# Miniprotein binders against q96jn8r1131to1294: the designs that were tried, part 105

Target 1, 164 residues: q96jn8r1131to1294
Amino acid sequence: TLEFLENHGKNILLSNGNRTATRVASYNQGIVVINQPLVPQLLVQVRIDFLNRQWTSSLVLGVITCAPERLNFPASACALKRAAWLLRGRGVFHNGLKICEKFGPNLDTCPEGTILGLRLDSSGGLHLHVNGVDQGVAVPDVPQPCHALVDLYGQCEQVTIVNP

## First folded at step 10 (miniprotein)

Design E23
Fold by ESMFold2-Fast, scan of step 10:
Structure E23 (fold): chain B 164 residues (1-164), chain A 120 residues (1-120)
Amino acid sequence: as target 1 above (164 residues)
Amino acid sequence: MKVLVIIFSDDPFILFFAELIARELAEKYGAEVRVIHLRDYSPEEAVKEAKEYGADVVIIIVTDEEKAREVYERLKKELPDVKVFVIVEGGEEAAKRLEEEGVDAITSPFRALFALRRYL
């Protein structure tokens, strides 16, 4: 049921029924978005399939509240200036502004095989799950509808949507 | 999805592994794959073959950076909706340089094996 949208960063190739995203060039232009809104209690999970250590930083996860089907994606999710809440490294960012210094594990150091999940609770809080473990509320009161986003930046060259 | 692999190399090693990659793409991922070996380098022939096949994805294997740049530009100009990748025979640095210029290049032959398996 869950797939990546056909609208994505220019360096992405989708495969496996649009459930696997591969960044096939460079280190950027790797944004993908889940095809349906992140509704409360829906757990969206991706597995890190491949890390290329010639690059330094790694994937970014988060949500956007704008319609993704025809969005003109920037080179990096961190360049989104409106309607974006992102987890990068250990920080939480809203529209480019760091709103939390340390949350969950360092995403730049998660190894291949790590399963990362996003879920909204009944109060609209955005949760990060790491290998099945809820890290807590990263962002309270996310506006709805919102869509889960993965930026295959730097080291992270492939992810696959996995079921719980 | 229709994938066309065009080889502008007479290296038997490259020819052998292009065939293995094509077989894996077809058998494991259900892609319709065609492999062609063009003895003489010609961007015009690459465009012709891609049009006649109706390719969704074109993978070009070439011997040098200049040829990679030229054939990529020709395919993108004449077939803007087709996804084009180039593999440069030898020279991971050449492939990386092409990536920095916006050419969809696969950075090494060994990485190409894994990248092509992940495409489909």
Scores: ipSAE 0.000, ipTM 0.075, lowest interface PAE 22.4, mean pLDDT 78

Design E24
Fold by ESMFold2-Fast, scan of step 10:
Structure E24 (fold): chain B 164 residues (1-164), chain A 120 residues (1-120)
Amino acid sequence: as target 1 above (164 residues)
Amino acid sequence: MKVLVIIFSDDPEILKRAEEIARELAEKYGAEVRVIHLRDYSPFRAVFEARRYGADVVIIIVTDEEKAEFVYFALKKELPDVKVFVIVGDDEELIKWLEEEGVDAITSPEEALEALRKYL
């Protein structure tokens, strides 16, 4: 059973058996991590449950290659300067540096009900899935082990893990 | 010159970087430096510490807080002669929020050090 780890950003409240994450304050401090390493063949999916249009940016997702159980999370995933590959807006970022200008849909405009997925292929390529559609390889050769991360940043105040 | 560095972040890398900045100011530029970790985000505690120390300059290091604007404005209101610099990372929502609230002293560590050179 996939769950969010108990170690998370300070504005997060977990519910629904640790399968729903709600950001209860501000626009930040909303990082959550899946409780199992992202291994090839595993598709991790979250549904966007609630958007607050007061903010301009939205959900970030990706992977980290450091152990998450005792990690002191920064306020936002974009502040991770080590061991992080992130999808934000239309961009792909490695340790805070934009490595791809335009990949997949704009994550800042995905509506409530959108299902976003992360999957590693057999060659270590990280794929983004949007409503079941594979967007292609966002990041090649991700080091392993790695862990799926979701940052409930800005507009995105609630996500729920959904089964494939 | 007396410089007070106030850190909001619990991130070990940010704490280490703040220590490096403080050491550079003290050892290479001859400033008197004090570093404070402001965990409770209290504006009046920041003012109290700056006043108690007799700070000429306050450097606020923030990675995440809209609450930083309250600390900034309390310092400007209560200690108008103190120069304040705000160092933020690449958090675009934080930068936009602080600018929208009227914080105009946002800078990089390198820019803050350069601005301070003429007072050392």
Scores: ipSAE 0.006, ipTM 0.253, lowest interface PAE 10.0, mean pLDDT 81

Design E25
Fold by ESMFold2-Fast, scan of step 10:
Structure E25 (fold): chain B 164 residues (1-164), chain A 120 residues (1-120)
Amino acid sequence: as target 1 above (164 residues)
Amino acid sequence: MKVLVIIFSDDPEILKRAEEIARELAEKYGAEVRVIHLRDYSPFRAVFEARRYGADVVIIIVTDEEKAEFVYFALKKELPDVKVFVIVGDDEWLIKLLEEEGVDAITSPEEALEALRKYL
């Protein structure tokens, strides 16, 4: 069963059998990682449960290729300078550098109830799914093993893992 | 009055804070404000830019950049007449970390604006 790892950002509280992550303070320190590697065809999905419009931007999704169990997370996923491929707003970022200007919907505007998914295809392409709809390949040839990461940044204060 | 605002990342909340502070200082207090982005955390670049601009005040905005303390200390050492403020959000962990490193100029945006009022 998919769960969030106990190693997470300092402002995160896990509940619901480690399937719900809540950011209980500020706008950052909200990184969580799924407890199993993202292997080809595994679809990992989270639902946006609560948005706080006090903040400007929202959650970030992606993968890291380093071991997450003992990683010292930075305050924001976008501060990861190695081994990270992230989707933020409409951009795709590799180690903090934007590699694609516009991919999929703007993550800063997804409402509560939106289900966001990450999946590797058989060729190692990373796909974003939004409410069950495949947005296409955001990143080709992701190195493996890799791990799905969600950064409850800004507006997004709560997410829950949901089954396909 | 010349104020230099230093940011280290493209974090949207840092960018928003820098823009709000610059707007308040320029519109309400008549300050000349410049914002710079130091992606390399270079203390020497920070000192160079502050000196070149002729800054009276430097405001450093930090969210998760542990190297910001080196910029702070370089400014204090090389430009002792320049007033330096460090704005950290409400991240109590980062505030404690920077205080343990000896950064004593940590303040809120509201406190920084009020302190600067006496120099405007």
Scores: ipSAE 0.006, ipTM 0.281, lowest interface PAE 9.8, mean pLDDT 82

Design E26
Fold by ESMFold2-Fast, scan of step 10:
Structure E26 (fold): chain B 164 residues (1-164), chain A 120 residues (1-120)
Amino acid sequence: as target 1 above (164 residues)
Amino acid sequence: MKVLVIIFSDDPEILKRAEEIARELAEKYGAEVRVIHLRDYSPFRALFEARRYGADVVIIIVTDEEKAEFVYFALKIELPDVKVFVIVGDDEELILWLEEEGVDAITSPEEALEALRKYL
């Protein structure tokens, strides 16, 4: 059963059996990580439950290859300079470096109810799924083990893990 | 046009560069410029100073990514009508972070003056 780890950003409150993450303050300190490694063919999905439009940027999602259970999370996922591949807005980022200018839809504009998924294919390519539609390979050859990460940044104040 | 320059650095070279920027803005563009040095890093103090001065433009000079993050976004969120620019030295990691956030990093007084031309 997929759950968010109990180690998370300080503004996060977990509920619904650790399957719902709510950012209860500010716009940052909202990183959560899935409790199981993202192994090939595992589809991890989250639904956007609530957006606060006073903020301009929205959620970030991706993978990290460091062990998350006791990691001291930075204020935002974008501050992760080591072992991180992130999707933010339309960009793909590796350790703070933008490696793709336009990939998939703009994550800053996805509405409430959107289901976002991460999956590794058999070749180790990281795929983004949006409402069940595979957007293609965002990152080839992701090192393993890796862990799916969601940063409830800015507009996105709540997400819930959903099963296929 | 009121420009507030906020410096989050004790480096004398950076302090000198901030004074140079203020002088150029006042002399070339007729801007009303105030410079403040904040040794105790606080986004709340930056917000207070910007509001008290009635700034149209805020230029922050920082040498630390985490500090830049807190001040930049606090200003953007709480004062959406204020234009915010970030000047960094030669810290390549901080420059990459700003670009990742969609902010053009400014590394010289000349770049700051050019970026501000349309607001002056």
Scores: ipSAE 0.000, ipTM 0.166, lowest interface PAE 13.7, mean pLDDT 77

Design E27
Fold by ESMFold2-Fast, scan of step 10:
Structure E27 (fold): chain B 164 residues (1-164), chain A 120 residues (1-120)
Amino acid sequence: as target 1 above (164 residues)
Amino acid sequence: MKVLVIIFSDDPEILKRAEEIARELAEKYGAEVRVIHTEDFSPFRAVFEARRYGADVVIIIVTDEEKAEFVYFALKKELPDVKVFVIVEGGEEAAKWLEEEGVDAITSPEEALEALRKYL
């Protein structure tokens, strides 16, 4: 079963058998990583459970290609300068550099109850799924192995892993 | 007016933006500007450099709001007459949190130039 790793940002509390992540303080230090590599055709999904609207930005999703079990996470996923491909707002970022201006819906405006998914296709393309709908290839040729990452940033204070 | 810019990062993009701020301050306001950078975070070093340079204004660039708070209050405690601005590379959330803690925070170098006009 899919779970969040015990290695996570310092403001995270895991519950529900490590399937729910809650950010209990501030707006950052909320990075969590799935406990299994994102192998082709595996769909990893999280549901947005709680949004705190005092903040303006929200959830960041993506993959990292470094080993996550003992990684010292930065305060925000966007501070990862190596081995990271991230979806933030409407942008796609590689190691902190914006590589696509507009992809999929604006993640800063997704409401509570939204289910966000990550999947690799057989050619190594990273797909974003929103409420079951494939948004297409956000990043081609992602190196493997890679690991799904969620940054509970800003508004997003709780997510839960959901099965397809 | 003497402005000291201290960058607690070795990120080339952050360094480039800091140099742009320094140039703007020198050209538009006739400020004497000094820029230093180090990846080793130290509030004590910030106080030491500001005192040695005789800074009127200190601009700190960091990537974490806790670091921002620590260095800001260290500078205000040791050098209460110095104007201190902290730029956190963490966006609007960082600025709001720091304002609640009493820190003069801004989210970008461009906002720093606008804020500094009030004090020049």
Scores: ipSAE 0.013, ipTM 0.335, lowest interface PAE 7.3, mean pLDDT 82

Design E28
Fold by ESMFold2-Fast, scan of step 10:
Structure E28 (fold): chain B 164 residues (1-164), chain A 120 residues (1-120)
Amino acid sequence: as target 1 above (164 residues)
Amino acid sequence: MKVLVIIFSDDPEILKRAEEIARELAEKYGAEVRVIHLRDYSPFRAVFRAKEYGADVVIIIVTDEEKAEFVYFALKKELPDVKVFVIVEGGEEAAKWLEEEGVDAITSPEEALEALRKYL
């Protein structure tokens, strides 16, 4: 059973058996990590439950290759300078460096109810799924083990893990 | 030197401190200083006001890190020669994160004055 780890950003409250993450304050300190490594054929999906239009940017999705159980998370996933591959807006970022300008839809404009998924293919390519549709390979050759990360940044104040 | 101080906060203590820093810049450094309060958050309006005034330096005071980052990069993109400083009410950790992203972030109006001494 997929759950969010108990180690998370300071502003996160977990509920629904650790399958729902709510950011209860501000716009940041909202990083959550899935409790199992992202192995090939595992599709991790989250649904956007609530967007607060006070903020401009929205959630960030990606993977980290460091052990998350005792990590002191920075205020934002984009501050991770090592071992991180992130999807933010339309960009793909590796350790803070933008490596692709336009990949998939703009994550800053996905509405409530959108289901976002992360999956590794058999060759280690990281895929983004949007409402069940595979967007293609965002990052080739992701090192393993890696862990799926969601940053409830800005507008996105709540997500829930959903089954495929 | 023209300094524009833009406030994105309704906190009267922050408004008062912004007026104090503007007074010190004018009196001690001979700077031409203008203070504006943008109650409606708008990076676009901040850029417009900076261009209209002909600012050499912009100091923005915001309530949070996301707004700070957005306004900062809008100003740097449209006015690359303008020196921009951000005061974030979110405290030391927020300022440190913004500094790692390349933003000149500070935690108080007094620090803005000290930062400007480097360029004066």
Scores: ipSAE 0.000, ipTM 0.203, lowest interface PAE 13.0, mean pLDDT 79

Design E29
Fold by ESMFold2-Fast, scan of step 10:
Structure E29 (fold): chain B 164 residues (1-164), chain A 120 residues (1-120)
Amino acid sequence: as target 1 above (164 residues)
Amino acid sequence: MKVLVIIFSDDPEILKRAEEIARELAEKYGAEVRVIHLRDYSPFRAVFEARRYGADVVIIIVTDEEKAEFVYWALKKELPDVKVFVIVEGGEEAAKELEEEGVDAITSPEEALEALRKYL
């Protein structure tokens, strides 16, 4: 079964068998990573459990191609300048550089209860799923192994891994 | 007025925004503007460059909130009469946190231009 790794941002508290991640302070230091590589056919899904409207931006998700078990995470995923492909707001980012202006829905406006998923297709394309609906290929030819990452940034203070 | 814009990112979009700020300040307000790119983070190198240039105003563009705070306070400690502004790519949340710690933080180049209006 899928779990969040015990190596995570300093403001994260894991519960529910390491399937729920809560950011307990501030707006940042909320990066979590799934405990096994994202291999083709594996759909990793998280549900947004709690949004704090004190903040304006929200959750970021994507993949990293470096080993996460002992990685020293930066304050936010957007500060990752190596080996990272991220979806934030409407954009797709590679190592901090925006590579697509508008992809899928605006992640800053997804309400509580939204289920967000990441999946690699058989050709290595990274897909975003929103409430079960495939949004298409956000990033082609992702190097492997890669690991699914969620940054509980800003508004998003809690997520839970959910089964397909 | 001499304005120094310092970037710590290799992102071409950030460089483009720094150049747009420099152009706007020079064309509309007659400021002398210099842009420098410090790819390897160093607060004291930022201080050295500001002092050497004789900057009246320093604008820092960063994506890392912790590093932004340290560069800001290094500049204020060593050059207390220089006006320092931080543009943070981490968004409104990062700017709010920095402002609570006493840093003059803003989220866009347009806001930087407006904040500088009283010194132009």
Scores: ipSAE 0.006, ipTM 0.279, lowest interface PAE 10.4, mean pLDDT 81

Design E3
Fold by ESMFold2-Fast, scan of step 10:
Structure E3 (fold): chain B 164 residues (1-164), chain A 120 residues (1-120)
Amino acid sequence: as target 1 above (164 residues)
Amino acid sequence: MKVLVIIFSDDPEILKRAEEIARELAEKYGAEVRVIHLRDYSPFRAVFEARRYGADVVIIIVTDEEKAEFVYFALKKELPDVKVFVIVEGGEWAAKLLEEEGVDAITSPEEALEALRKYL
């Protein structure tokens, strides 16, 4: 059973058996991590439940390859300087450096109800799924083990883990 | 005083705001002002340019609050003696919340001038 870890950003409250994450304050401090490693062919999915349109940017998702249980989270996932591959807007970032300009849809414009998924293929390629549609390989050769991360930044104030 | 204005946007309204800030700083405070327009957002590039210029003050103009926060703290970590201000598209509400998180956010040239008066 997939759950968000109890170790999370300070503005997060977990509910629904740790399957729903809500950012209860501000626009940042909203990082959550899935409790089990992303193993090949496991599809981890979250649904965008609530957007606050007063903010301009929105959620970030990706993977980290460090142990998340005792990690001191920065205010934003983009401040992670080690072991992080992130999807933000249309870009792909590795440890804060943009490595791809235009991948998939713009995450800052995904509406409420959008289901976003992360999956590793058998070659270690990280795939983004949007409403069930595989967008292709965002990051090749992700080191393992890795964990799926969601940053409820800006507009995105609530997400829920959903089954395929 | 050396002031660097860095713009991470192609928006004409943002470019106009940068021109207003630069003009006010030069005319009213006699500051040496440099304006640079960087299309690709990079906190690393902002730190590099500020160090290269020898900036005393950096004013960053960005398109969203995440960019504002990240570049602000990168500059404060790498160049702790530099005064940093950020302007975000979206006006006063975004600036207020960024200030609550410890970012020196401003919404107008007048706010930059007022803040700099304290350091003069």
Scores: ipSAE 0.006, ipTM 0.341, lowest interface PAE 10.0, mean pLDDT 83

Design E30
Fold by ESMFold2-Fast, scan of step 10:
Structure E30 (fold): chain B 164 residues (1-164), chain A 120 residues (1-120)
Amino acid sequence: as target 1 above (164 residues)
Amino acid sequence: MKVLVIIFSDDPEILKRAEEIARELAEKYGAEVRVIHLRDYSPFRAVFEARRYGADVVIIIVTDEEKAEWVYLALKKELPDVKVFVIVEGGEEAAKFLEEEGVDAITSPEEALEALRKYL
């Protein structure tokens, strides 16, 4: 059963059996990580439950290849300087460097109820799924093991794990 | 007037922007300007540098409001007569948060020169 790890950003409160993550303060310190490695063909999905339009940017998601259980999370996922591949807005980022200008829909504009998924294909390609639709390969050859990460940044104050 | 610019970013574009701000301050406002890059974050180091230089104004350039907040609070606690400006190069959210918390000035690089005019 997929759950968010108890090690998370300091503004996160987990509920619903660790399947719902709520950012209870500010706009950052909202990183959560799934409790199981993202193995090929496993689809990890989260639903956007609540957006606070006071803020401009929104949720970031992706993978990290370092062990998350004891990781000291930075204020935002984009500050991760090692072993991170992230989807933010329309861009794809590796350790803070933008490696793709425009991929998939703009994550800053996804409404409440949107279901976002991450999946590795058999070749190690990281796929983004939006409301069940595969957007294609965002990142080729992701090293394994890797772990699915969601950063409840800015507008996105709550997400819930959705099982297929 | 002595202005100290402190940069908490490894981004070469931000470093370049900081040096452009320093040049403009010196040329347009006749300020004596020093620029330092603090890769290893330390609020105490920032206070030490400001005191050592005899700064009248400190400009902090960051992309991370957590670091900016700690440095700003340390400077105000230890050097209450020093005017502190925070420029957030990235993150509209970070700038908005700091403004709501009552920092002296949160401006884009382009706006920094205009904001500083009233304190020079």
Scores: ipSAE 0.045, ipTM 0.424, lowest interface PAE 5.9, mean pLDDT 83

Design E4
Fold by ESMFold2-Fast, scan of step 10:
Order: structure tokens, then sequence, then C-alpha cells
Structure E4 (fold): chain B 164 residues (1-164), chain A 120 residues (1-120)
């Protein structure tokens, strides 16, 4: 049973058995992490429940390879300087460094109801799934163990874990 | 006039923008410019470098607005005569929040040069 960890950004409120994360203030401090390592072939999916169009950027998702249970999260996921591979807008980032200019759809424009998924393939490639469609390998050779992370940044104020 | 540019990012695009800002400050305004890259957000390292260099102006380039705010106010407390600016690569939300917290925040190199015109 997948849940968000109780260790999260300070603006997050968990509900629905820790399967729904709501950012209750501002535009940042909205990082949440899935409670289990992202093992090969496990598909972790979240649905965008609510977008606040007063902000311009939207959610970020990806993986971290450090232990998340007691991690002191920065204000935004892109400020993570170690052990982080993130998808933001159209870009792919490693520890704050842009490593791919254009991958998949623009995450800043995904509407409410969009289901975003993360999965590792058997070779350690990180895949993004959008509404059930595999976008391909965003990051090759992700170290294990790793954990799926969602940053409810900007427009995205609520997500819910959905089962495949 | 001595300007210190402190970069808290390993992003090559942010490093390029910092070098462009430093070049324009030196060429257009005759400023003596030093650029340093700090891999951590240590306010102590920032104070030490600014004091040692004798900076008149400090420009901080960051992607983490909360860490930027922390370093900014630490610098203002210890070096009240130094003018400090923050260039935020975190977009409009981060810059707006910093300005609401009392930080001189700007989102682009062009805005940085415009803001600094009063001091150069």
Amino acid sequence: as target 1 above (164 residues)
Amino acid sequence: MKVLVIIFSDDPEILKRAEEIARELAEKYGAEVRVIHLRDYSPFRAFFEARRYGADVVIIIVTDEEKAEFVYFALKKELPDVKVFVIVEGGEEAAKWLEEEGVDAITSPEEALEALRKYL
C-alpha cells in the first residue's frame, strides 16, 4: 500500500490515509515522498486534483537516492543538491543541473485530472508515464535504493496516489 | 567599486548568466568584479569572502529562495554598509516571496543591471 511519508514539506497536509497531499499555504514547501522504495517495475502514480492558476509553475516529480524519513527538505525540490533526479516543466535535472532540455509533455501545463507515473525499468532507467502512456527513459541508471518524490510547487496544490 | 558575485548553483546556464553579469558590470560600469562559487549556503563563507574582498556590492545567484533569504539577512546584519541583491532562478513566485520578506530580489541579469544602476 503506497502512502506519502509523514516527513514532508512544512506546507503539506496529508489526508485520505496519507494518500492525498494538499499544500495549504504559499507556493512552496510542498515536497512529499512515497513511503516505499521505487523498485523495478513498481509504477507509482499521482493524480493532479487541484491547480491554483494564480501561480505560473507547477509540480515537479522524480526520485531521490538518500533516505527520506528524516531528510530536511528545502523550499523546492530543484534546490536539492545531492542524490536527486527531477522532471520540471519540459526539463530533466540532476542535483539542480539541467541534463535534458525537452522530455515528455510540459508539466507546467498538465490539467487537473492528469495522472503522472514514475517507474524504473529492469536496467534502472526512470520512466515517466502520463495518463497511462510511457514517455520513455528520462534518466538512465538510477542508483538503488531510490524513492519517488513529488513537489507540489506553484499551481499544483493537491495530488492523490492512484493505483495502476 | 568592488562587486562580489556569489553563485549557489552548479547549473551551467546559471553559471553562464553569472559570468555575463560580471562581464557587463566590468565593461559598462568599470566595476572590479569577483565571482565565487559556493557549493553550500554557508552565511559564514559569504561574510568571509565579502569582508576579505572589501565588497561594496554583493550579488547572490540562487535557486533556493529560503536559503537566499537566510544568507541575505545574515550579510545585512554583519555588513550593513554593503548593498546586497539576490538573483532568483526560481521564477516569479520565488522573487515575489523574497521581495515580500524584504529582500532586494530580481529574476534576470537585465533586471540586475537596471537595479544596480543607482549604485554604479
Scores: ipSAE 0.013, ipTM 0.367, lowest interface PAE 7.7, mean pLDDT 83

Design E5
Fold by ESMFold2-Fast, scan of step 10:
Structure E5 (fold): chain B 164 residues (1-164), chain A 120 residues (1-120)
Amino acid sequence: as target 1 above (164 residues)
Amino acid sequence: MKVLVIIFSDDPEILKRAEEIARELAEKYGAEVRVIHLRDYSPFRAVFEARRYGADVVIIIVTDEEKAEFVYFTLKVELPDVKVFVIVEGGEEAAKWLEEEGVDAITSPEEALEALRKYL
């Protein structure tokens, strides 16, 4: 059973058997990580439950290749310095460097109810799925093991893990 | 050293303060300084302007902590060799909190120039 790890950003409250993450304060400190490594063909999906339009930007999605169980999470996924591949807005980022200008939809504009998914293909390519539609390979050859990460940043105050 | 000051505010007092900061940087530190006022909040436009100018240092003036953090990290991601500082016109508590989270933040306008002097 997929769950969010007990180790998470300071503003996160887990509920629904650790399958729902709610950011209860501010706009940041909202990083959550899936409790199992993202192995090839495992599709991890989250649904956007609540957007607070008081804030400007929205969630960040991606993978990290370090062990997450005891990580001291930064305020934002964008501040991660260790082997992170992140999808933010329309861009793809690796350890703070933009490696793709426009990939998939703009994550800052996805409405409530959107289901976002991460999957590794057989060659280690990281795929983004949006409402069941494969957007293609965002990152080739992701090192393994890696872990799916969601940053409930800005507008996105709640997500829930959903079955494929 | 080329310093770009970017203002995300329509407040005339903030615009005047930005001009004062630019003048002090030029006079006391011999910096080449440009001031850009962006009416619409756009982190990508900030990156474009900094790249076009060839900035060594970018100083961002904002009144919103969320916008401060987002534009700061956008610039650090897109321009890793550029030094970025944020002046938050949202009070000293906001600036201190951002600094604790790893953002190079400067306290309120009354202290901004003195704080900046320590970094430059």
Scores: ipSAE 0.006, ipTM 0.318, lowest interface PAE 9.7, mean pLDDT 80

Design E6
Fold by ESMFold2-Fast, scan of step 10:
Structure E6 (fold): chain B 164 residues (1-164), chain A 120 residues (1-120)
Amino acid sequence: as target 1 above (164 residues)
Amino acid sequence: MKVLVIIFSDDPEILKRAEEIARELAEKYGAEVRVIHLRDYSPFRAVFEARRYGADVVIIIVTDEEKAEFVYFLLKEELPDVKVFVIVEGGEEAAKWLEEEGVDAITSPEEALEALRKYL
């Protein structure tokens, strides 16, 4: 069963059997990681439950290739300078460097109820799914093992893991 | 006018940005600028350095809104006549948070000169 790890950002509160993550303060310290490695054919999905429009930016989604169980998370996923591939806004980032200007929809404008998914294809390509629709390969040749990460940043204050 | 730039980071990128701010302030406003690198977060050391230098304006560069808020209000309490400005490398959200807490903050060094114009 997919769950968020109990090692998470300092502002996160887990509920619903560790399947719902809520950021209870500020705009940052909201990183959560799925409890199982993202292996080929596994589709990990989260639903945006609550947006606070006081903030400008929204959630960040991606993968890390380091062991997350005891990792000391930075205030935001964008501060990860090693072993991280992230989708933020319309950009794709590798270790803090933007490697693609426009990929898929703008994550900063996804409304409440949007279901975002991550999946590895048979060639190690990382795919983004939005409301069930495959957006294509955001990152080729992701090293394994890797773990799906969600950063409840800015507007996004709550997400829930959803089964396909 | 004496401007003190205090950096709470050993990050080379942040140190470079502080140097750029200091250069622009000296060149564009004719300010007398001193830059101090405080490797560990030391807000009371910042107060001491500002007093010793006789700063008219203090610019704090920091990556954390909680640290920014604390050092800002400490400086305002201890040195009420000194103009204090915070540069938060945390982005737009950090600046909005600090503005709600009553801190004069901006998100980037590039915006610092424009924001400081009202102080200079």
Scores: ipSAE 0.006, ipTM 0.290, lowest interface PAE 9.6, mean pLDDT 83

